VH-VL binders against Ribosome-recycling factor (frr). Designs and how they scored, part 6

Target 1, 187 residues: Ribosome-recycling factor (frr), of Petrotoga mobilis (a9bjd6)
Amino acid sequence: MAKRSSYAKEAEEKMKKTLEHFEDELKKVRTGRPTTAIFEDIKVDYYGMPTPINQVATLSVGEERTVVITPWDKKMLEPIEKAINSSNFGFHAINDGNVVRVSFPNPTIEERRKLVKAIKEMLEETKVALRNIRRDDIKKVKEIKNEGSISEDEAKKFEEEIQEILKENEDEAEKIFQRKEKEIMES

## First folded at step 16 (VH-VL; from i3 with heavy chain Q64E, light chain S53R)

Design e4
Fold by ESMFold2, look of step 17:
Structure e4 (fold): chain C 187 residues (1-187), chain A 121 residues (1-121), chain B 107 residues (1-107)
Amino acid sequence: as target 1 above (187 residues)
Amino acid sequence: QVQLQESGPGLVKPSETLSLTCTVSGGSIRKYYWTWIRQPPGKGLEWIGYIYYTGDTDYNPSLESRATISVDTSKNQFSLKLSSVTAADTAVYYCAKERYDWRKGPYFDYWGQGTLVTVSS
Amino acid sequence: AIQMTQSPSSLSASVGDRVTITCRASQDIRNYLAWYQQKPGKAPKLLIYAASRLQSGVPSRFAGRGSGTDFTLTISSLQPEDFATYYCLQDYKYPYTFGQGTKVEIK
């Protein structure tokens, strides 16, 4: 890989952050495998205040397709159980007096197909974000050329580097998608 | 805001093919599950089937041998054909948009006004 | 296919009453249950999805509860515009199936 200009490095850094965000969002998309990330948006009643579960408990992956939620204060067991059973993710939580265990039911074929289509739309939105970064950074290169800080030949080279970085990051986004698609369909 | 409009003949002869079109406005057809649902007069609702804009379909098994749902992305439309109709196919036919959210699951958020199709000779 | 049974088939109530409609699935559908309101000559309107999530623009007097096989729609303090037929729908497995409806009439 050739040494890249500071303008191309700026574009690459922004695009890498965009891919990291896409990958982080995909980690929250449920499969047939348990994950703690899906609970980050659920709030419990903590002495009258809606509080995120992770601020009153630890969450871990247990055995047999479960997530185990261990509150620091056992008085939170019932509020946590209630919050999860009321959530729109369709989970069933069981309170055993020490922890709350959440079962992850096997997805139906219909659920898996719909999940794959949903993450495909997330991929397309990610590609749009990558292309917006290219457009913004190419505009910056053209402004520096117009100011006389770089030559027309240098500007063209920098723009070509930015376009190459876009292609690389679009390809990586596709690979990230394909790995998640396989996980959804085979889990 | 998304709007759905059913169109097609209101009267179809027995043994012929019922053809309906749903026109989508205020949004693109290219993302959602576009669904047909019918309601015989004075009776409940029956899900017929859907099409995703890429061509994926599924049908109620009771209608699968007779029903075809298709999409025309250039016109922002999807269609239902139901062959070999009888009086039992007389119903108000609705088109609907199924939204899927990967955290929340599916739901129908927009419906057309419905169109009555009568099967009579 | 999954059978959805609503109860009651009809009811009569006064403005201000609390109304409860029950929907029972023939098998576990987790939270894949929606509630629709239909007025004569109109298409169904979504009220509740995912068993308990209120659709945008729907008044807070509507509430859904339940999971698995047993679900309820509750209307607190019934209003004149709430007289309609209500349907539950399971959207867990194809074919999607509706309950037979519950007609809510003014007393």
Scores: ipSAE 0.148, ipTM 0.667, lowest interface PAE 5.4, mean pLDDT 87
Fold by OpenDDE, look of step 17:
Structure e4 (fold): chain C 187 residues (1-187), chain A 121 residues (1-121), chain B 107 residues (1-107)
Amino acid sequence: as target 1 above (187 residues)
Amino acid sequence: QVQLQESGPGLVKPSETLSLTCTVSGGSIRKYYWTWIRQPPGKGLEWIGYIYYTGDTDYNPSLESRATISVDTSKNQFSLKLSSVTAADTAVYYCAKERYDWRKGPYFDYWGQGTLVTVSS
Amino acid sequence: AIQMTQSPSSLSASVGDRVTITCRASQDIRNYLAWYQQKPGKAPKLLIYAASRLQSGVPSRFAGRGSGTDFTLTISSLQPEDFATYYCLQDYKYPYTFGQGTKVEIK
């Protein structure tokens, strides 16, 4: 495989980061499987400072489709419970005096279908982001060409490389999506 | 900011086909589920159906035999056709954008202003 | 289709009053219930989603509660701009279905 240009590599790196972000966000999407990732965006009031739960507690997957949140400070039990129950996730947290337990009920087929719709939207957003990277980087190549720093032939080559990279990353995005869809529908 | 605008004839004769178009601006017609909802004068709301840019559609069973929703991605529009209309089809017709956020669930965040369609001879 | 029964159909209230509207689903819809406000000549406006989540920009005097089959919308202190018709919507299963609406009128 011919060594990609530095411009193409830059595009590739940006697109990879975009995919990583997409994958990370998908990990947060609730399924029938308990996951601690869903709590990454939930903040609790820690002595007047909004703080992510994972910075004030240990999260683990428990038995019976639960996540167990063990605060480092027991005083955080109620704040954690409240934060989860007041969140938009629709989970129910129970404080048993030692830990906060969050139940992950098995989603209905209707709920699963809705989740798939949600991640479809996320996929489309990701694709848009990838295309934007392509656009911007191709624009950059054109600018450099116009400045005389690279030849027309080189510019074309670089653009083609960026296009190839886009295709690869779009395909990967689709694969990521499909895996998550399967997880949602089969979990 | 997404904007929706309904367009079409305000008057349709009985037995004819009602045809409306919703023009989407400020955003791509992709990635969302575009919905038609109607409201007879002085009455409640009725969900008609939705379409996704891929052509995936679903209809209210009450209207399924007569309703057709289509999408034109090139024009950033989606349309509603309702055949064999009667006076009962007189209503304000709304187009709306439905999205589903996995944190929030489904919701209609943007609506057209609505367009009155009167079925009359 | 899931039937949504909304009550009352209409009510009269004064500014400052506490107003409660109920919606009952014919089957379990979990928390897939939304509340919309509609003013004359306008499209419905989302107030509450997921049964109890306040839409951004909506005043805190609006509150949604409930899960399963029984849901309530409460306006803690009715304001002049709150006189409107309110609708519940189940968005759990297609076809989506609305309640018949509750008209909140000035006393």
Scores: ipSAE 0.819, ipTM 0.947, lowest interface PAE 0.6, mean pLDDT 94

## First folded at step 17 (VH-VL; from e4 with light chain N31S)

Design d5
Fold by OpenDDE, look of step 18:
Structure d5 (fold): chain C 187 residues (1-187), chain A 121 residues (1-121), chain B 107 residues (1-107)
Amino acid sequence: as target 1 above (187 residues)
Amino acid sequence: QVQLQESGPGLVKPSETLSLTCTVSGGSIRKYYWTWIRQPPGKGLEWIGYIYYTGDTDYNPSLESRATISVDTSKNQFSLKLSSVTAADTAVYYCAKERYDWRKGPYFDYWGQGTLVTVSS
Amino acid sequence: AIQMTQSPSSLSASVGDRVTITCRASQDIRSYLAWYQQKPGKAPKLLIYAASRLQSGVPSRFAGRGSGTDFTLTISSLQPEDFATYYCLQDYKYPYTFGQGTKVEIK
C-alpha cells in the first residue's frame, strides 16, 4: 500500500481522535452493566464547590449489579447520595454510613430501545465531525495547490486519500455503534 | 436553531389523500426523529408517527393503515400522507422534532406552527 | 396503547394560586412523562420532561413529580401567562399518548 501523504495522515489522526471521543462518550451511556463511567459527569457539592464525584471519592464496580462509591471524607456520603439520586439516570443510591451503593436495575426493552436512539444521535454527530475534518483538510490541500506548493495531480491524490480515510473511519464509527447497540440490547 | 414549517392544502375532499410536508431549517434532518402530531379542533393531541432519515418509521395503530410518512434528505423535508380521509381527520397537523438524550430521555423540543386541514366536500 | 388519564379537565384559578394537575398512566411508564403547555392557536410547548426535569427557559414555578403511574404538574404561583391548556404525554411506549388536557382558566 503506497504510503499516504502527510496531509492524509493528519486527517487520519484527527479522525481517530474523534472516534476515541465517541467511544469514551459511549462508555458513559448506561446499560444493564454497572459502570463507573456514568458518574464522571456528576458533580457533588464539596464545601460549596461543585466537584466531580471521582475527585472526592473512589468508585468501583461492586457485587450484585452495583457501583460502590467510597468517599475520602465521610461527610461527602450524603452529598454524593443526593447528587446521584437527583440525577434521574435510573439508578438508586443508598448510603450505608460507610459507602454509597448505586444499584443498576435492568432496563426494560423500551428503555433499551430509547438508549439505542440516543446513541444513534451520537453516531450521527460523530459522522458530522468526521466529515468536517475531511472538508477542512481537503480545503487545505486545495489552498496549498493554489499556492503552487503541490501539483494538480498531487492535490487530487491527497484528496482521494482523505476521502478513503473518511470512509474507513465512518465504517469504524458504525462498528463502534453496533457494538454498543449490542451491549445495550443484550446486557 | 431548528425551525419546522408545515405546508400543504388546507382543504381535502372526503376519500382523498391528505398530503403535508414539513420543511426543516437550521439543522440536519439526519440527526433526529421527526414526528407528526395532530389535534382536532377543540380536542386533544394525537401522535401519528415518526420517521428517521434511514426510513425507519412507526405509526399509531389507529392510523397505520392510512398513514405514510416519508423523508427527503436532499430537501431536508419529511412528509405525511393520510389516505381515505373523513371529517374525523379534520385537525391542525403539527410536525415536531423528537430527540433522545440518554441522560434526559426523549422529548419534543421543536414544533411547527401547525397547519389546519379541513376535510369537506 | 397506554391510556393517560388527566385530571381535572378544567379548573379556574386566580393569579398567585397554587395549581396542581394530575396524570395517571394505565401502566408503569417509569419516568417517561412530559408536560406540555398549549395556548390557543399555538403549538404545544415543552415544560417538563422525564417526569421532573424542567426544560430550559421554563420558570421554576413549574414542577413535575411522580414515577410509575401517578404524576403531577404543579404551578406554585399562577401567573397571567400561565392560563393555557396543559397536556401530559407518555413517551415510554409507542404509540405515544397524551392526556385529555387540563384547561386552566382565570377565575
Scores: ipSAE 0.811, ipTM 0.949, lowest interface PAE 0.6, mean pLDDT 94
Fold by ESMFold2, fold request of step 22:
Structure d5 (fold): chain C 187 residues (1-187), chain A 121 residues (1-121), chain B 107 residues (1-107)
Amino acid sequence: as target 1 above (187 residues)
Amino acid sequence: QVQLQESGPGLVKPSETLSLTCTVSGGSIRKYYWTWIRQPPGKGLEWIGYIYYTGDTDYNPSLESRATISVDTSKNQFSLKLSSVTAADTAVYYCAKERYDWRKGPYFDYWGQGTLVTVSS
Amino acid sequence: AIQMTQSPSSLSASVGDRVTITCRASQDIRSYLAWYQQKPGKAPKLLIYAASRLQSGVPSRFAGRGSGTDFTLTISSLQPEDFATYYCLQDYKYPYTFGQGTKVEIK
């Protein structure tokens, strides 16, 4: 892979973390498609302590657009049911005495359009965060130039590298958005 | 604090066009569904339609042939035009902000104070 | 369009009473149901969204329940300031539609 200056490498690492955060937040946006990833953010009361549900249960995709949650201890059925039904307005969890089943009803056209607009707003916020990283790193380059630690030619080169990395990461953010948009509209 | 304020003529003659503007202050018009709702005196509420800041609209089918909602993001405003009015269009007209939160769902979090529009000769 | 039917159309109750207002949808609207309070001469005020979630700043004596087609708003201990007309709203599909309203009169 192409080798980057220390300033370009630092900018790239910060921008990749920003994209990872964006992608992780998009995982939590429900699509009606049965998936276990949307439960990562949900905690259940376990002996008075908020505990991630994957620490007290096995989650699997079931038939008929459901997720099946099988607790290791049946006493956790009721706490899990309550935690899921309280988390997002769209979840419908039912406890049958052995497992908790969560239904993923098909979103309406109106809901799908609203979800796409919401994740577009998240994309724009991500792009702002990427541009702030560029601004901060260019400021650092200008400071070391003004201190005499690098030449004007070196500073210009570093700025060009940072701009290239920004472009690459903005393009990747757009691709991440388009994949999620497709999931929302087609799930 | 976000505030919505309706403005426009309070008296409109039959067959003319009702025209109202909602000015948004204390916040940006971006990212939300800007909605008109009306209430005839002593009656219930009727949703007219919305505009999203990018231009997307939808209307109550009962008013679709006569209603037009528009947005001017540079002025932080959105507007309603209702053509061919009759006495039945006499109402308090509210502008409202619909927020959609993917965890909480949709809700109207801010309303204007309302403006009475009377259709009379 | 989805029809929203409120019951009763009006009621009278004393301070401290428990009051329940019902709202029925003509089709399954899941939890896309909001409750609004309107006092004379004022804009509606959001009380409950998503069928059961209390809006910030709304007293805890207000509670919403239901899903699907049958919904209730309960005021657990009626206060003099609760004199108002209450509307349910479905925000599931366009056109959004309100119930006809329930006027609560304090005796």
Scores: ipSAE 0.317, ipTM 0.742, lowest interface PAE 4.5, mean pLDDT 88
Fold by OpenDDE, fold request of step 22:
Structure d5 (fold): chain C 187 residues (1-187), chain A 121 residues (1-121), chain B 107 residues (1-107)
Amino acid sequence: as target 1 above (187 residues)
Amino acid sequence: QVQLQESGPGLVKPSETLSLTCTVSGGSIRKYYWTWIRQPPGKGLEWIGYIYYTGDTDYNPSLESRATISVDTSKNQFSLKLSSVTAADTAVYYCAKERYDWRKGPYFDYWGQGTLVTVSS
Amino acid sequence: AIQMTQSPSSLSASVGDRVTITCRASQDIRSYLAWYQQKPGKAPKLLIYAASRLQSGVPSRFAGRGSGTDFTLTISSLQPEDFATYYCLQDYKYPYTFGQGTKVEIK
């Protein structure tokens, strides 16, 4: 396989980062299994500073479909409870004086279907982002061509490479989605 | 921002087919679920159905036998056809954008202004 | 289809009044309930989603509560711009179904 151009490689790196972000966001999406990942975006007031929960407490999956949040400082129990309950996540946190417990009821089939629709939307957003990268990088190639830095033939080759990279990453995005869909529906 | 606009004839004869189109601007019709909702004059709201750009659709059972929702990605439009109309189908018809957020759940964030369709001889 | 029973159908109130509207679902819909405001000649406007989540830009005087089958919308202090018709919507299961609506009129 011929070595890809520097322009194509740049596009590839940007697209890979996009996919990594997509995958990371999907980890936050709840399934039939309780997960601590959903709490990564929740911040608590830690002595006047908004701080992610995972930086002030240990999170673990507990029994009976719960997540147990154990603050390193017990003074953070109430702030953690408040932060979770005031969030838009729809979870209910209970402070038992030692830990904060968050219950994860088993999602119904209707709820699971809605989650799948949600991640479909995320998939499409990711695809749009990938296509935008292609667009911008192809535009860059055309500009360089117009400046006389590369030939017409080279520009065509580079554009084709970027197109191929897009296809590869779109396919990968779909695979990532399918795995998560399966997890949502079968967990 | 996304904008929705309903278009179609405001008058339809009984037994004919009501045909409306929703034109989406400011964004692609991909990514989201698109919905039709209607409201008879002075009455409440009725959900008709939705469509996804892949062709996935669902309908209100009360209208399923008569309703057809389609999407045209090339035109950034989706449409509603309602066959065998009667006076009971006289209503303001709205198209709406439905979001599915894994944190928030479903919600309608954008609506068309609505278009009145009167069924009359 | 899930039936949504909204009450009252209409009410008269004055500016500054506390207003409460209720919706009851014929079955458990968890927290999949939204509240919409509609003014004459306009499309419905989303106020509350997920039973209790305030939509961005909506005044804090609006509050949604409830889960399962019983839900409430409360306007803590009615403002002149709040005179409108309000609808609850269950978005738990298709077909989506609305309450009958509550017209809030000026006393």
Scores: ipSAE 0.842, ipTM 0.956, lowest interface PAE 0.5, mean pLDDT 95
Fold by ESMFold2, look of step 18:
Structure d5 (fold): chain C 187 residues (1-187), chain A 121 residues (1-121), chain B 107 residues (1-107)
Amino acid sequence: as target 1 above (187 residues)
Amino acid sequence: QVQLQESGPGLVKPSETLSLTCTVSGGSIRKYYWTWIRQPPGKGLEWIGYIYYTGDTDYNPSLESRATISVDTSKNQFSLKLSSVTAADTAVYYCAKERYDWRKGPYFDYWGQGTLVTVSS
Amino acid sequence: AIQMTQSPSSLSASVGDRVTITCRASQDIRSYLAWYQQKPGKAPKLLIYAASRLQSGVPSRFAGRGSGTDFTLTISSLQPEDFATYYCLQDYKYPYTFGQGTKVEIK
């Protein structure tokens, strides 16, 4: 009996994609354990084209808190080293002639707190994106009401459904944030 | 673009409470860390403390017993109260926006123009 | 609290000179160091964050270097508009603390 309207389904699909994007961006954020994700969007010049490092090298977690970057073409060792050293503060890449090794220091308690503050910013941007979806879909509902395609009562129902979906997705965004916060603080 | 503007009385009597408001425009107060910093005439800068819109705060221990920072999200404003003031609290008071970017780290990217508060009878 | 000591307290230099200002932290602050420029009667302006990252709109003649406890700000070719007082800030640990400032006078 409680089937959601096509407007509610559209809003829900857009909001789920927004949350998926948020989760994907959070995977790039450093924890107490080394991760390769932070390097995957760094670009290096490959035969005249800016190319993501993960398309010219294998990235893996090495021993003693390092990330090991193994290019299939050893000529890329120096360009990769330079790109990493320029990309993020606190990283120091060493080229040993076979691989590029990046020291991935254990974050201090102060650094972990800063990372949590940084992902709070990401959470708030996600909430803005969710609210923009609500605004756009409510605008569509009001337009079809003004055209006479739906009644005032139908428009009110659709707007209430969209608002419910926003609340659900804001709550889920908060839960996603809290899981990452725990991972940062406890890893 | 974000703009910050300090407002409040420019003259405060000793032992009373200094009260300042920072109005944020061109952006929402529901993000970032909103900070008060002061500078006595001819001297250096002193960090006072911050607030996040949910109410989270931290203060310089030298001022913690006297300082209170608060936020009013409906007005897009945050405020500083400093109790029991003396001439030593005479300073230009700045509000500032702090970002926490996970790749770049923290930084203050925007400051208000500052407001001079003189403590005098 | 972490003390930040700047050197020198003041300097004078000619247009075109290379100017170096140092900042020393009383303990390891990793790379959580920012540089600000302040002109008389104005709020501080961010130049460098994360020890070495140039803020948008800041001329490339400004460069930051260092990690741990020793940091420098360099102006590679001093311009007349660079007359100002420069402050370092540690933003590693609360309370955040500034250096005492370096006044740069252009002759």
Scores: ipSAE 0.553, ipTM 0.812, lowest interface PAE 2.1, mean pLDDT 88

